# VHH binders against q9y6x5, part 220

Target 1, 379 residues: q9y6x5
Amino acid sequence: LPPKLLLVSFDGFRADYLKNYEFPHLQNFIKEGVLVEHVKNVFITKTFPNHYSIVTGLYEESHGIVANSMYDAVTKKHFSDSNDKDPFWWNEAVPIWVTNQLQENRSSAAAMWPGTDVPIHDTISSYFMNYNSSVSFEERLNNITMWLNNSNPPVTFATLYWEEPDASGHKYGPEDKENMSRVLKKIDDLIGDLVQRLKMLGLWENLNVIITSDHGMTQCSQDRLINLDSCIDHSYYTLIDLSPVAAILPKINRTEVYNKLKNCSPHMNVYLKEDIPNRFYYQHNDRIQPIILVADEGWTIVLNESSQKLGDHGYDNSLPSMHPFLAAHGPAFHKGYKHSTINIVDIYPMMCHILGLKPHPNNGTFGHTKCLLVDQWCI
Short names: E, the ipSAE of ESMFold2; O, the ipSAE of OpenDDE; V2, 0.75 times the mean of E and O plus 0.25 times the DockQ between their complexes.

## First folded at step 10 (VHH)

Design F24 (framework vhh_7uia_1; at its last look DockQ between E and O 0.01; V2 from the best seeds 0.00; counts 0 for: pae E 19.1 > 2, placed apart)
Fold by OpenDDE, look of step 11:
Order: C-alpha cells, then structure tokens, then sequence
Structure F24 (fold): chain B 379 residues (1-379), chain A 124 residues (1-124)
C-alpha cells in the first residue's frame, strides 16, 4: 500500500499550551508517536503564509504568500482572507498536494487548508471543500476520512484545517486561563474524535498523521497601542497590511514616508524593504511593500481606531509565543520520541520523504527531522 | 473624468514672485496628497513640494525651502504654489500631480495623475 499522510492544522496553537494545559487525547497521540516541542515558523507569523510554508517548504519571499493581505502594484490585484481564490497569488510555488495529485494512482484531499480550494498550476485536489468557517470539524473529518478510506485513485495525502484555538486566542487572549482552558479542551476532544474515527475505519495503524499549527499567540492590551495617525497623515500612504507587521505603500516618495514613521514608536521597528533583516527571509518578493513596520511583541499597530483583539500573532518568528508544535503518529514515525525544535519549512521535505515524492526546491532541511523517522539514522 | 489643470505660470525677473494654481476634478481632493513637480530643460523631473490631504503637513525640496509655499483650498479643489525670490534655476515646466504610488515602466512612481504643466521662466 502506498504511504498515506494526513496533515492537520489547528490554527494558532501556541507550543507552550502543551505545558500549561491538559491534553489527554493529544498526549496519548504523542505517546504513541513523536513530538516536536517548538516549531520555528516563518516571518511574518500569519495564517496564510505559514500554512503555505508548511506545504511548500519555502520562506514567504519564495512562495509568494507574504501576508494575509497583499497588494500587487503591477496588476492592481488584492489578496485577503475574503479574496484568496485567484491562482495568481499561489502559483509562485507548488504545494505538496499538487505534487501528490499529479502522481499516478494517487490523489489528494483537502478540508479547508489555505489554498486547497484554488487551482494551483492548473491542478486542484481531487477531493476538497470550499472554505466555510461554519462547517463543523466533524463534517470536515468525516469527509477527509471517507476520502482516505474509499477513494480511487486512493487519497494518499490529505489536509485538515481548523480555526481554533486562533479565533479564541484573538478574542480572549492567550493568558485568559479560564476561557482558553475551555477552548483547548475542545481542541483535545476533537483530536480524540480524530483518533477514534481513524481507529474505527482501520486507518490508525497505517495512516501517518501530523498534527501541527501555523503560529502561536501573544497577549495584547489596549495599553500597548501604536497609533500611526500620530506620526503620519494617512493620505501619504496606503496601508496594505496592518499589525503587528504593517505593510506601507507610500503615496509620496518613500524617503519622506520612512522619515515620518522611523521614530513613530520605540516599540516598532521601521524597515525599508532593502533593510529588512536577512534572518526574516522576507525581502525578495515584489509583493512585499516598500516599507514594513514591525511591532514589538504584544504591541498593536492601529490607525485612529481601537483594537478589540486581546491576542494576536504575526510578530518576530524568533519569539516563543509565535511558535507552534508538531506531533505525529504512524508507521513512518517513532514512538515516544520528543524533539526540541525544527523549522516549519522542514516539514515539507519530511512529508515528501514519507510519501515518496520528489520535493521541489525548498528551504527545508531534511536532516532536521531524521530523528522523527523510523527509516532514518538519528545522530 | 479625473483632471488636473495648472495656471499661473509666466515670465518673471529674478527675485520676483508667482503663484501657481492647480484645479482638480474627478476625485475627492482632500483624500489625496498633492504635489508640485518641475522639469527644467534637459533635466529630469524634480519633486518640488507636497502637501497632505488634510493640508496639515507640507514638504519641500531643499532648494525651494523658505521661498516656496504649498497650500490647498479644499472648497475650491485647488492646489497652490506660492513662489517668491525666484531664481533662474527655477525655470521649468511646473506640474501638479496627485500623490498615488504607481508602478510604471519598470519603476515605482509616487504620482499617478498629472496636469499638462505651466511654464515658469525666470530671466533678467
């Protein structure tokens, strides 16, 4: 039987939640598999960029999904969570489900993973769900597991996406123990449902399952706001993306806009595009705007409006609060093994290896995940 | 239809003064930053001055600071450039421009719409 892999994302699941909350089902999952305690995600630490990095192994500058909100000045196109269906935005890379889909006697399935309801390079998964936040996890899970079990050609790669605990993290803030405990319990229960479903279908022993997330969540406050209107007239620029990494498109010369913003707040770094730190790997793409503003952890960039978010993400990808985890189970993985850290782009070459796919050029390092795999040497 | 129309140019002696006007139509004037740009014979386009949509912020190139004043009248949808202490090197076609970042011909431009320009000649 060809190897099968299910990739599951719980959006905004901060790595240290595992230390601070109880996860009976997830812990059982981990006990029988592997855990990477911290996954260093890509900058910016946002949903669309990081989910695409997971499935491409590329930094954001390379795969072209550089934010949840983007603007292309040449085509005048806009990208947002409500406008993400144009292949133009996705075609700068080849995600793993496309690679898998193009193989003989294989097919891909997707339940609302970012980009999966868009034909990329004229290819779409044989089975997919259009994104709809109102669809229950159960329905998504039922479809995915049905496709994994009964499809012809067989589904050998599937993705499953869920919006929690991100939405709740935004609403309550990650430091709200009472509310987040409730939310995270639900997530653990969903993991229990996943495992139970797989066992019921006889998939548990043969299916490789990765449970991960795209980013963490940091606590925000109304006391930590950076108001751009205090620094520059809004007529001098267009805001393409906002907080905690704002993308600035100047309406006057870039230098003047930069000079107005560079000292706006001690809690915000202002970069010309060419001066963006190399460690971010966030420079070499036309979709990155001429000026970016990067707020310090827990600070929110605002206009003449108040933010209602008590938690947010998108900050420096070196911050622990931005890091998700990775757990995995299946025939490809060891049992009872814990690993300290990997880069999020390392997931792609690992998945390719598991599936027997030739990876496209990527920024991942297969060596970082070797210890997770039963068929590899761990030095 | 969007339109920018400059007036007020002419011949003036060194040390003299001129006031340029730019009447705009086809867009909400106060929503955009506006600018004056000039082009002297045989020279590249040169940014001269900008003003925010609110009129609260003004900017000038170094060579015209203290001599030129940019202003707006939102009620009249008009941009002004008061020029004083004019010098021969100020001789140029002066353009009114709407500040909107634009990609054109392989490079980024800070302005998307221009007037036809008005000639300013400073000569003894």
Amino acid sequence: as target 1 above (379 residues)
Amino acid sequence: QLQLVETGGGLVKPGGSLRLSCVVSGFTFSSYAMAWVRQAPGKELEWVSSISGSGGDTYYEDSVKGRFTISTDNAKNTLYLQMSSLKPEDTAVYYCARAEYKYHSGEWEPFDYWGQGTQVTVSS
Scores: ipSAE 0.046, ipTM 0.579, lowest interface PAE 2.1, mean pLDDT 94
Fold by ESMFold2-Fast, scan of step 10:
Structure F24 (fold): chain B 379 residues (1-379), chain A 124 residues (1-124)
Amino acid sequence: as target 1 above (379 residues)
Amino acid sequence: QLQLVETGGGLVKPGGSLRLSCVVSGFTFSSYAMAWVRQAPGKELEWVSSISGSGGDTYYEDSVKGRFTISTDNAKNTLYLQMSSLKPEDTAVYYCARAEYKYHSGEWEPFDYWGQGTQVTVSS
């Protein structure tokens, strides 16, 4: 029987939540599996970019989903909202569900994930749900477990995406212990439901399950705002993305726009595209705009307005507050093993190895994850 | 056509043992995972144990782990639950169920066929 993998994402699950709150169900999962305490995500630390990096093993400049809002300078197309279904935006990479369907007589299933409801290289997930935030976790769990249990050819790769704790992290901020405790307890209960359902259906011991996230969350404040209108008139540029990384398309000379912005705030770095730090791997794509503004942690870029967000992400990927974790259980994984850090792009080649797939060229390093796996040699 | 018939329930004292049997007809075990589910008086249905279609993987609710053993005899088309060190809390109607999703009244149910149930009473 072919190996099976279920990839679960809880959006915005900051790694240090594991130290500050109790997770009895997740701790039981980890006790018989593996934990990676910190996952260093890709820049920018946003939902669509990092979810696509998990399933492609590529930096954002390479897979083309460079933000949640995008403009392509060559084709003049706009990514009109985060649910854009034009395959153009997704076709710069081959996600794992496409590879899974094309290399073997196998199916893929998606109880949501960025890209799974889009035909990418003329291939869509064999079973999928159109993205709808109103669909309950239970309905997503029912569909994904039904597909894992009752499919021909067999579903060997499956995804399950949940919007929390990101939505509550934005609303309350990660430092609101009362509200975050309530939200995180609910997530732990959902993990308990997932494990129980898999055991009930006879899937638990033979299924590889990865629980991870795309980014963390940092505390924001009305006292930490950067007003762009105080430095430059909006008529000088088109705003492609706002905060905490602003993507600026100049309507006048690029140098003039840069000169108006470069000293706008001590809490914001202003980069010409060619000057974006190499460590970000955020430079070589037509969807990255000529000027990028990067706010310091906890600062919000605004246009002569207040912000209602008490938490946000998108900041520098070296910040621990931006890092998620990874936990995994199943026949491919050691039991009771802890690892300190991997890169988010390393998840893809690990998943390809588990499924017996030949990975597409990627930015991950299999050696970084091999100590998690029972069939591999450490160092 | 498809039938699941449980037997082996009864009255037993705390610390005692019982073996439940579920004879199935109309399908083969190798194609389906099977489960035992129980309902105590005044409580909701509780999953107890499952076994994969291959018979190689077994799962237990935490409160019964180490005390109950699920097994199959494919030649006899029979699912078993060997119960040992029984406690008053184990008092329930025990149902044999086939693990296959069924759509019914707008809901997905994880078990498509159920037996009639067999009563287990643990009392001193």
Scores: ipSAE 0.375, ipTM 0.768, lowest interface PAE 4.1, mean pLDDT 91
Fold by ESMFold2, look of step 11:
Structure F24 (fold): chain B 379 residues (1-379), chain A 124 residues (1-124)
Amino acid sequence: as target 1 above (379 residues)
Amino acid sequence: QLQLVETGGGLVKPGGSLRLSCVVSGFTFSSYAMAWVRQAPGKELEWVSSISGSGGDTYYEDSVKGRFTISTDNAKNTLYLQMSSLKPEDTAVYYCARAEYKYHSGEWEPFDYWGQGTQVTVSS
């Protein structure tokens, strides 16, 4: 029986939601498996970059998906949530599903995980759904379980992505207990449905399942806005990405643009690319613009006086509010073990170990995850 | 180029039936969630029913459950609302709407395109 792994992401699932809300189904999953209470993600703490870091084990500067909105000056190409299918953007790394399905007698399946509907290095997931946010969790799960159960060669690595609680976190903010309690209950019910479906199909016993997320969520407010129009004329720069990490391409001397921005707000750090803190590992890629602006937690960079956001992410990855969790269950994992923290890039070499794959060069440390695994000496 | 056109409204007696249609052009119909939303005289917009892009899931406001049925015909690029057991309280302009979730914003955009609406009047 080849080892099998299902990787599940619930987008924007802040780690401390586990302490602040009730999750009977997820807690049962954790009780019979493992929990990592905080996963330290990569800067910037955005969806596309962190999902790609999970499956490549690389920092954003190394895998090339450095933001949800990017610009390449040589090719004049733009990347955005409506323009994300060009392999050009994804080809700076090799995600685990490509490595997996190139092995003898193995294939990969994907239900909406970022990048899985793109032919990366001329290789697209063996079975996949084109991204469509309107497709229900049930349909995604039905496709994934069908592929896990019926495919030849067998599907040994599968991914499943769901947009919540990120969407609702943006809409209501993480501090809205009434709305977030309702949203998180729905997500817990979906986890219950996932486990029940796997049990009914006879997959549960021999399938390793990781439930994780890409980032957390912090509370925003109309009282915490940084208005760039108050500090600099639009004509002096091209705006590649806005908030909470703005990417600024100067149209004039970049020192002049920097000087206009550096005193714009005490709640925003302004970095020349060479001055970006080393701890971010966010410097060595041409897609990172010459100036970035990093808002303080809960602050929103705007071009006008209002924002529709009540919650947001993308902030400094040292912030606990930006950290997701990781839970896992299956034959590779201990039962009832809790671990405090790992780095999000550590997930990739752990997954490679579980699947018997040789990892590509990466930034993860297998030793950080050894205690989760039954076949490892944890001392 | 992108258009949502509602038809099938009219005057109907209490307890009667109507079928609303929404013909869609300018996008891949099956790739989006579709909804019916209504506005009664003097009231705000109220969600009525939704269907997932692949047609797998349907959702209804409590007051219309068991009376209204949402469906699609992908070959005709058409969304339907079958309304039965109509009540005077169902009198409204009914709009067809499209929804999309955008990764970049991280925000759910429930209804980004709307039709012109079709009037439904339930009266003796």
Scores: ipSAE 0.000, ipTM 0.136, lowest interface PAE 19.1, mean pLDDT 89
ESMFold2 (binder alone), look of step 11: mean pLDDT 79; pTM 0.811

Design F25 (framework vhh_7uia_1)
Fold by ESMFold2-Fast, scan of step 10:
Structure F25 (fold): chain B 379 residues (1-379), chain A 124 residues (1-124)
Amino acid sequence: as target 1 above (379 residues)
Amino acid sequence: QLQLVETGGGLVKPGGSLRLSCVVSGFTFSSYAMAWVRQAPGKELEWVSSISGSGGSKYYEDSVKGRFTISTDNAKNTLYLQMSSLKPEDTAVYYCARAEYKYHSGEWEPFDYWGQGTQVTVSS
């Protein structure tokens, strides 16, 4: 029987939450599986970019989903959550569900993972749900488990996405212990439901399950705002993305816009595209704008207004607050093994190995994940 | 061409019940998710509940789970919020809206249209 893998994402699950809150169901999962304590995500540390990096093994400049809001200067197209189904935006890479369906006679299933309701290179997941945030975790789980048991060709790769704790992290901020404790307990209960459902259906012993996230969360404040209107008039530029990484398209000379912004605040860095630090791997794509502003952790860029967010992400990917974790269980994984760090791009080649797929060229290093796997030597 | 007409608000004692209604014209629920959001005096906007146009999926804020029920009558193009076991902390102006989770921004927010709001006051 071919190996099977279920990839689960809880959006905005900061790695440090594991040390500061109780997770009885997740800890039971980890005791018989593996834990990677920190996953170093890609820049910018946002939902769409990092979810696509997980399934392609590529930096954002290479897979083309460079932000949650984008503009392509060549085609003059705009990308947002209301206009995210155009294959143009997703076609710069080949996600694992496409590879899974094309290399072997296998099916893929998806419950709400970004990109799975879009035909990419003329291939869409064999079974999928159109994105709808109102659909319960239980309904998503019911569909995934039905498809894992009742598909021909067999579903060998399945994805499941959930919007929490990201939504609550934004609303309450990660330092709100009372509200975050309640939210994280509910997520742990959902993990318990997931494990119970897989056991009841006879899937648990033979299914590889990865639980991970795309980014973390940091505390924001009305005391930490950067007002762009204090430095530059709106007539000089078009705003493509605002906070905490602002994407600026100049309407006048680029150098003039840069000079107006470069000393705007001691709490943000202003980069011409060619001066963006190499360590970000955020430079070589037409969707990256001519000027990028990067706010310091916990600072919010605004246009002469207050921000309602008490938590945010998108900041420098070197920050531990931006890092998620990865936990996994199944026949491919060791039991009771703890690993310190991997890069988020390393997940893709590991998943390809587990499924027996030839990976497309990618930025991950399989050696970084070898110690997690029973069929590999890690000494 | 969009119109939202909210009714059912008023003064109620703690432990009481109210049913809010939102009659919608200019679009149909089967094309949009609908939501109730509220704003208490001196507080930020708080999302309360959402429902798909088909009525198949319902989602609630933690503080209202088990006490509030969202529903639709698609034939009448009407959204309901049945509120029970009301508490003083539920005092707010309640709005109906077309809504979705905008995960590109990381926030629950009204998508494009709000009703006029209906005042709910819970006091003795």
Scores: ipSAE 0.000, ipTM 0.204, lowest interface PAE 15.1, mean pLDDT 88

Design F26 (framework vhh_7uia_1)
Fold by ESMFold2-Fast, scan of step 10:
Structure F26 (fold): chain B 379 residues (1-379), chain A 124 residues (1-124)
Amino acid sequence: as target 1 above (379 residues)
Amino acid sequence: QLQLVETGGGLVKPGGSLRLSCVVSGFTFSSYAMAWVRQAPGKELEWVSSISGSGGSIYYEDSVKGRFTISTDNAKNTLYLQMSSLKPEDTAVYYCARAEYKYHSGEWEPFDYWGQGTQVTVSS
């Protein structure tokens, strides 16, 4: 009957993990499906911004979730938790589950994808779980598969979010082969459980499944710290976000704050908002602060304290370490096809095509993903 | 200078109550999520509760739901943890922590900035 799509995110799954570790279950999934080796995410390479870009097809300056910690100078509102439920922050875009429910009179289901527990344009996912990191992957999977089989109107778009390997990437760093091998093995087993559950329920042959991530991970060190207190006194500015992209709201003349920061570290770029590189598509939003600091890969911005993080993300989106991958299987997808690179904003128009939805205006290009699909001509 | 200072710990009998306070300085308090994290002797850090800077999002570890209440007073730059129906297993050093990144990704530890901790001991 109607086309169905399950979108799965394993947070912080760096693309290069696929080459350095064994994934027998994921490899079997890819063998009968498609693999995009690198997905170029949006800047900044953080969880909430990139998860919202996947489901809207928009750059962060366009969808308004510009960081995990934000301040809006016009309204004086603060967003300081990646699970803030004020619709104000999310209403600058229309995510695919809202479009799915409004255009086709179909249901959407969500197991903890960012934004799905928020009413956006007065529409919340038909079935959802409030975010709680303590809820097991199995419980999330049980709810999603139940909703896919037992909903009226039918669930045609479902999302499933899992916090690993991001949490372990931060704690151990991506270069800790012993700990990362254990974590990634467990994720591969969860992928095996997902496929087995879908097969046992009779869903596998008729369901389109996308497995992807929002960003990668890079190794950090206590030897690579930028102490912001050595550059500038706290009395000169309000700190909106710290590392690796610091968002600075000046309390004095902006030029004076900029001059104190611009030469402080050789491992940090300092930008006035209007000087932020166009390639980032990170300038045209009130939630982007007057000065931003961008640390070089593997460097951490701190305030006169050491950092305990051994891995981090948020860095320049041109860095391969920041890139996730995309794997997909189902009736819409070719079998055994490998593609090199797409942009993360391209996922949205592809998903709209699979579901038969008219996409909202977006920054993605359908042509970039057409070679993945059986009903499209590829050059 | 950035400071987080916890107070309110002490010795309490099972079933008792305590209120922990954390006074913060050196940053815009309402711009950050804040958390309470505890560590029992010889164990890893355990996340207890978090609150967004707007106060709109509040979360608890399952073992403390219904017993503990997290709150903020932005005018006083103070984070609170009201603890009731205390159990011996709640015995730990309680830390006030600033969550600068994606706390709810399962990034429960380490937090970027911590207080010195306050000892809570629940025993008869």
Scores: ipSAE 0.000, ipTM 0.166, lowest interface PAE 17.4, mean pLDDT 88

Design F27 (framework vhh_7uia_1)
Fold by ESMFold2-Fast, scan of step 10:
Structure F27 (fold): chain B 379 residues (1-379), chain A 124 residues (1-124)
Amino acid sequence: as target 1 above (379 residues)
Amino acid sequence: QLQLVETGGGLVKPGGSLRLSCVVSGFTFSSYAMAWVRQAPGKELEWVSSITGSGGSTYYEDSVKGRFTISTDNAKNTLYLQMSSLKPEDTAVYYCARAEYKYHSGEWEPFDYWGQGTQVTVSS
């Protein structure tokens, strides 16, 4: 039977949390596995875009999930993260669970990973949970391990998603050592529970496990606000997404809207779509709006109001504060190996290799991750 | 079909206590995160507290931390907000709501409201 892989995401787990807090369970996991210290995510550094990039190996302009809130100019459809299950938004790419199910006699299982409760190219994960943020980590883990042990055809690819430390990172900010210490200790305990459950069920020795995240977190402040209402009236545009990357759909001439915005704040870059920096790979999709605004790290775009948010993400993907990490353990991975940096799009071709799947065309480079794998040579 | 009924409000003096109850019907209570939100006269809705699922993590707005306690009784399909050390600034209509984690905001937000709310007035 083919190898098995469990992909786990802790949303908003900033890479340098590993250096600033103690993670005894995660450290034990890494000791007998591999660690990638920084994963360079895709722009924009938001949850839905980066989770879909992990499982497709594509930049956002290519897979079509370009933000957590989107507008498609061709079809006039609106997307929000309020349980939108329209396959339209997800159909510009083929995620790994679909490939896993279609290439051989295999099943996929999912506990809340973005997109897994949506039929994509007429294919939905063989076993899945409808997205419900109130469901405990323990219940998600119970379902995933049950499906890994009791499925026909066998589950060879499984995903597990958890909303922390993102929720607490937003509420308290990453500089709140007291609150973040408590949250991160709980996450480490959940990792300990995961490993113990897999050992108890006889899965640990033969299962490949990847623990990663979609982005980091940076400190925000009431002293770092950009008030859009001070520069432009609401009658001139429709707001598709606000902060820290604003997506602007002009109601009047695009050049007039651009001219009102371009000098609005020294802490915000204003781009016409065609002028968005090439390094972002954020231009070639109808869901990317005619004007985007990119706030500097730690700055929040608002509409004549204060923000209660003490932490945020979505910023420039070159910022180390936006980077997650990747840790992995299992028969495919070396033991005690540390690697500095990979691109988040590199995870997909690596996972395809582990599972013996032919990857769809993607933006990842297998060579960047091959040093993590026992059946490969780095040179 | 779906119904949330808030009770337990009333007039109380500063420093007093009240317990709000929200009886839920028409959906599986333990499958949802729940929230209390309030609206003071002439102001917008303000989130107060959330509890996630039956194994519940709890979250509070800073102004109510240490004074308010959110809890559930799954057998009774009931959400509670125990309020103590009440201040005039706590005067509002209190609503219970199903809460959902919103990725665009990074917060547990009220997803929907059903019912009229319950009035809490803190005055001498």
Scores: ipSAE 0.005, ipTM 0.351, lowest interface PAE 10.2, mean pLDDT 89

Design F28 (framework vhh_7uia_1)
Fold by ESMFold2-Fast, scan of step 10:
Structure F28 (fold): chain B 379 residues (1-379), chain A 124 residues (1-124)
Amino acid sequence: as target 1 above (379 residues)
Amino acid sequence: QLQLVETGGGLVKPGGSLRLSCVVSGFTFSSYAMAWVRQAPGKELEWVSSIGGSGGSTYYEDSVKGRFTISTDNAKNTLYLQMSSLKPEDTAVYYCARAEYKYHSGEWEPFDYWGQGTQVTVSS
């Protein structure tokens, strides 16, 4: 049988939720599979950027999805996650489903993973669902498992995306134990449904399944706001993205805008593009704006108003609160193995190895994931 | 044309055993996973067990694990469910089903062909 892989993302699943809440179904999955306790994501720690990094193995400056809201200075185009169907934004990289379809006579299937409803290099996922947040997990699961079972050429790579616990993390904050306990229990039940569906169809022992996420979540507060309007008037700049990483396009001299912002708040760092720390790998792309503001963990940048968000992400990728986890089960993976940390860009070359695909040049290191795999020797 | 025919149901006392058989015609087991699905009157269908083709991997619902054994005899084109330590809550109509998606009434369903069902009653 050709190797098959199902990649599942639960948006905003902070790694330490595993230690603070009970997940009987996920724990049973992990017991017979592998767990990576922390995945170090890419900067900025946002949904669209990190989901694209998982499937390309590239830093954001290399794959071009540098934020959930973007402006390209060369072409003068604007991107928002509410209307992101223009292939222009996605064409700076080749995601794994495109490689899967082009290297071998194989199909890909997608239930809502970011980018899968867009033609990238003139190639769209063989089977896909247009993004619609109102579509249930059950309907997404039904479509994915149907396509895995009933396709020619065979579906060898499938993706499934779910918006929780991110939506609830924003609404309640990750420290709301009562509400988060309820949300996380529902997610664990969905994991149980996923495993049961695959067992019903005779797929469980022969399918590789990865459960992961794009980022974590940190607690925000009305006591931790940075009012940008207190520092600079809107007439001086165009705002491309706001919080917790603000992307500033100056309407006047860049140096003058920088001088107005640089001492705005002790809880925000202000960078000229060329001064952004090298460790972020967030400089070399026309979609990264001339001035970037980075709020400290738990601080929200606002425009003369309160924020309704009790939780947020997008912060420094060195913060443990921003890290997701990775769990996996299937014929490619060891059983009962725990690993401490990998980089999110390492997932792509690992998946290419499992599927027998030649990876495009990428920022991941295959050696970092070797200990997870039965056909590899760990160093 | 394609047929699944279940036999082996009946009345049994708690703690007893039964073997259900499903004889299939019109296809080979090596191409399909096969399942047992049960339904108590007025209740939803409940998946019980599945087996891959040619005696592949076996799977069980938690409440039957360790008590039921699914198997195949490819020479006889027959699927079996050996049931032991039967409980009153195992009382249901048991259906043999082929695990393959079928489009029906606007929806995709995970089992494309079903037998007529066989009644299992566990009572004193």
Scores: ipSAE 0.355, ipTM 0.759, lowest interface PAE 4.4, mean pLDDT 91

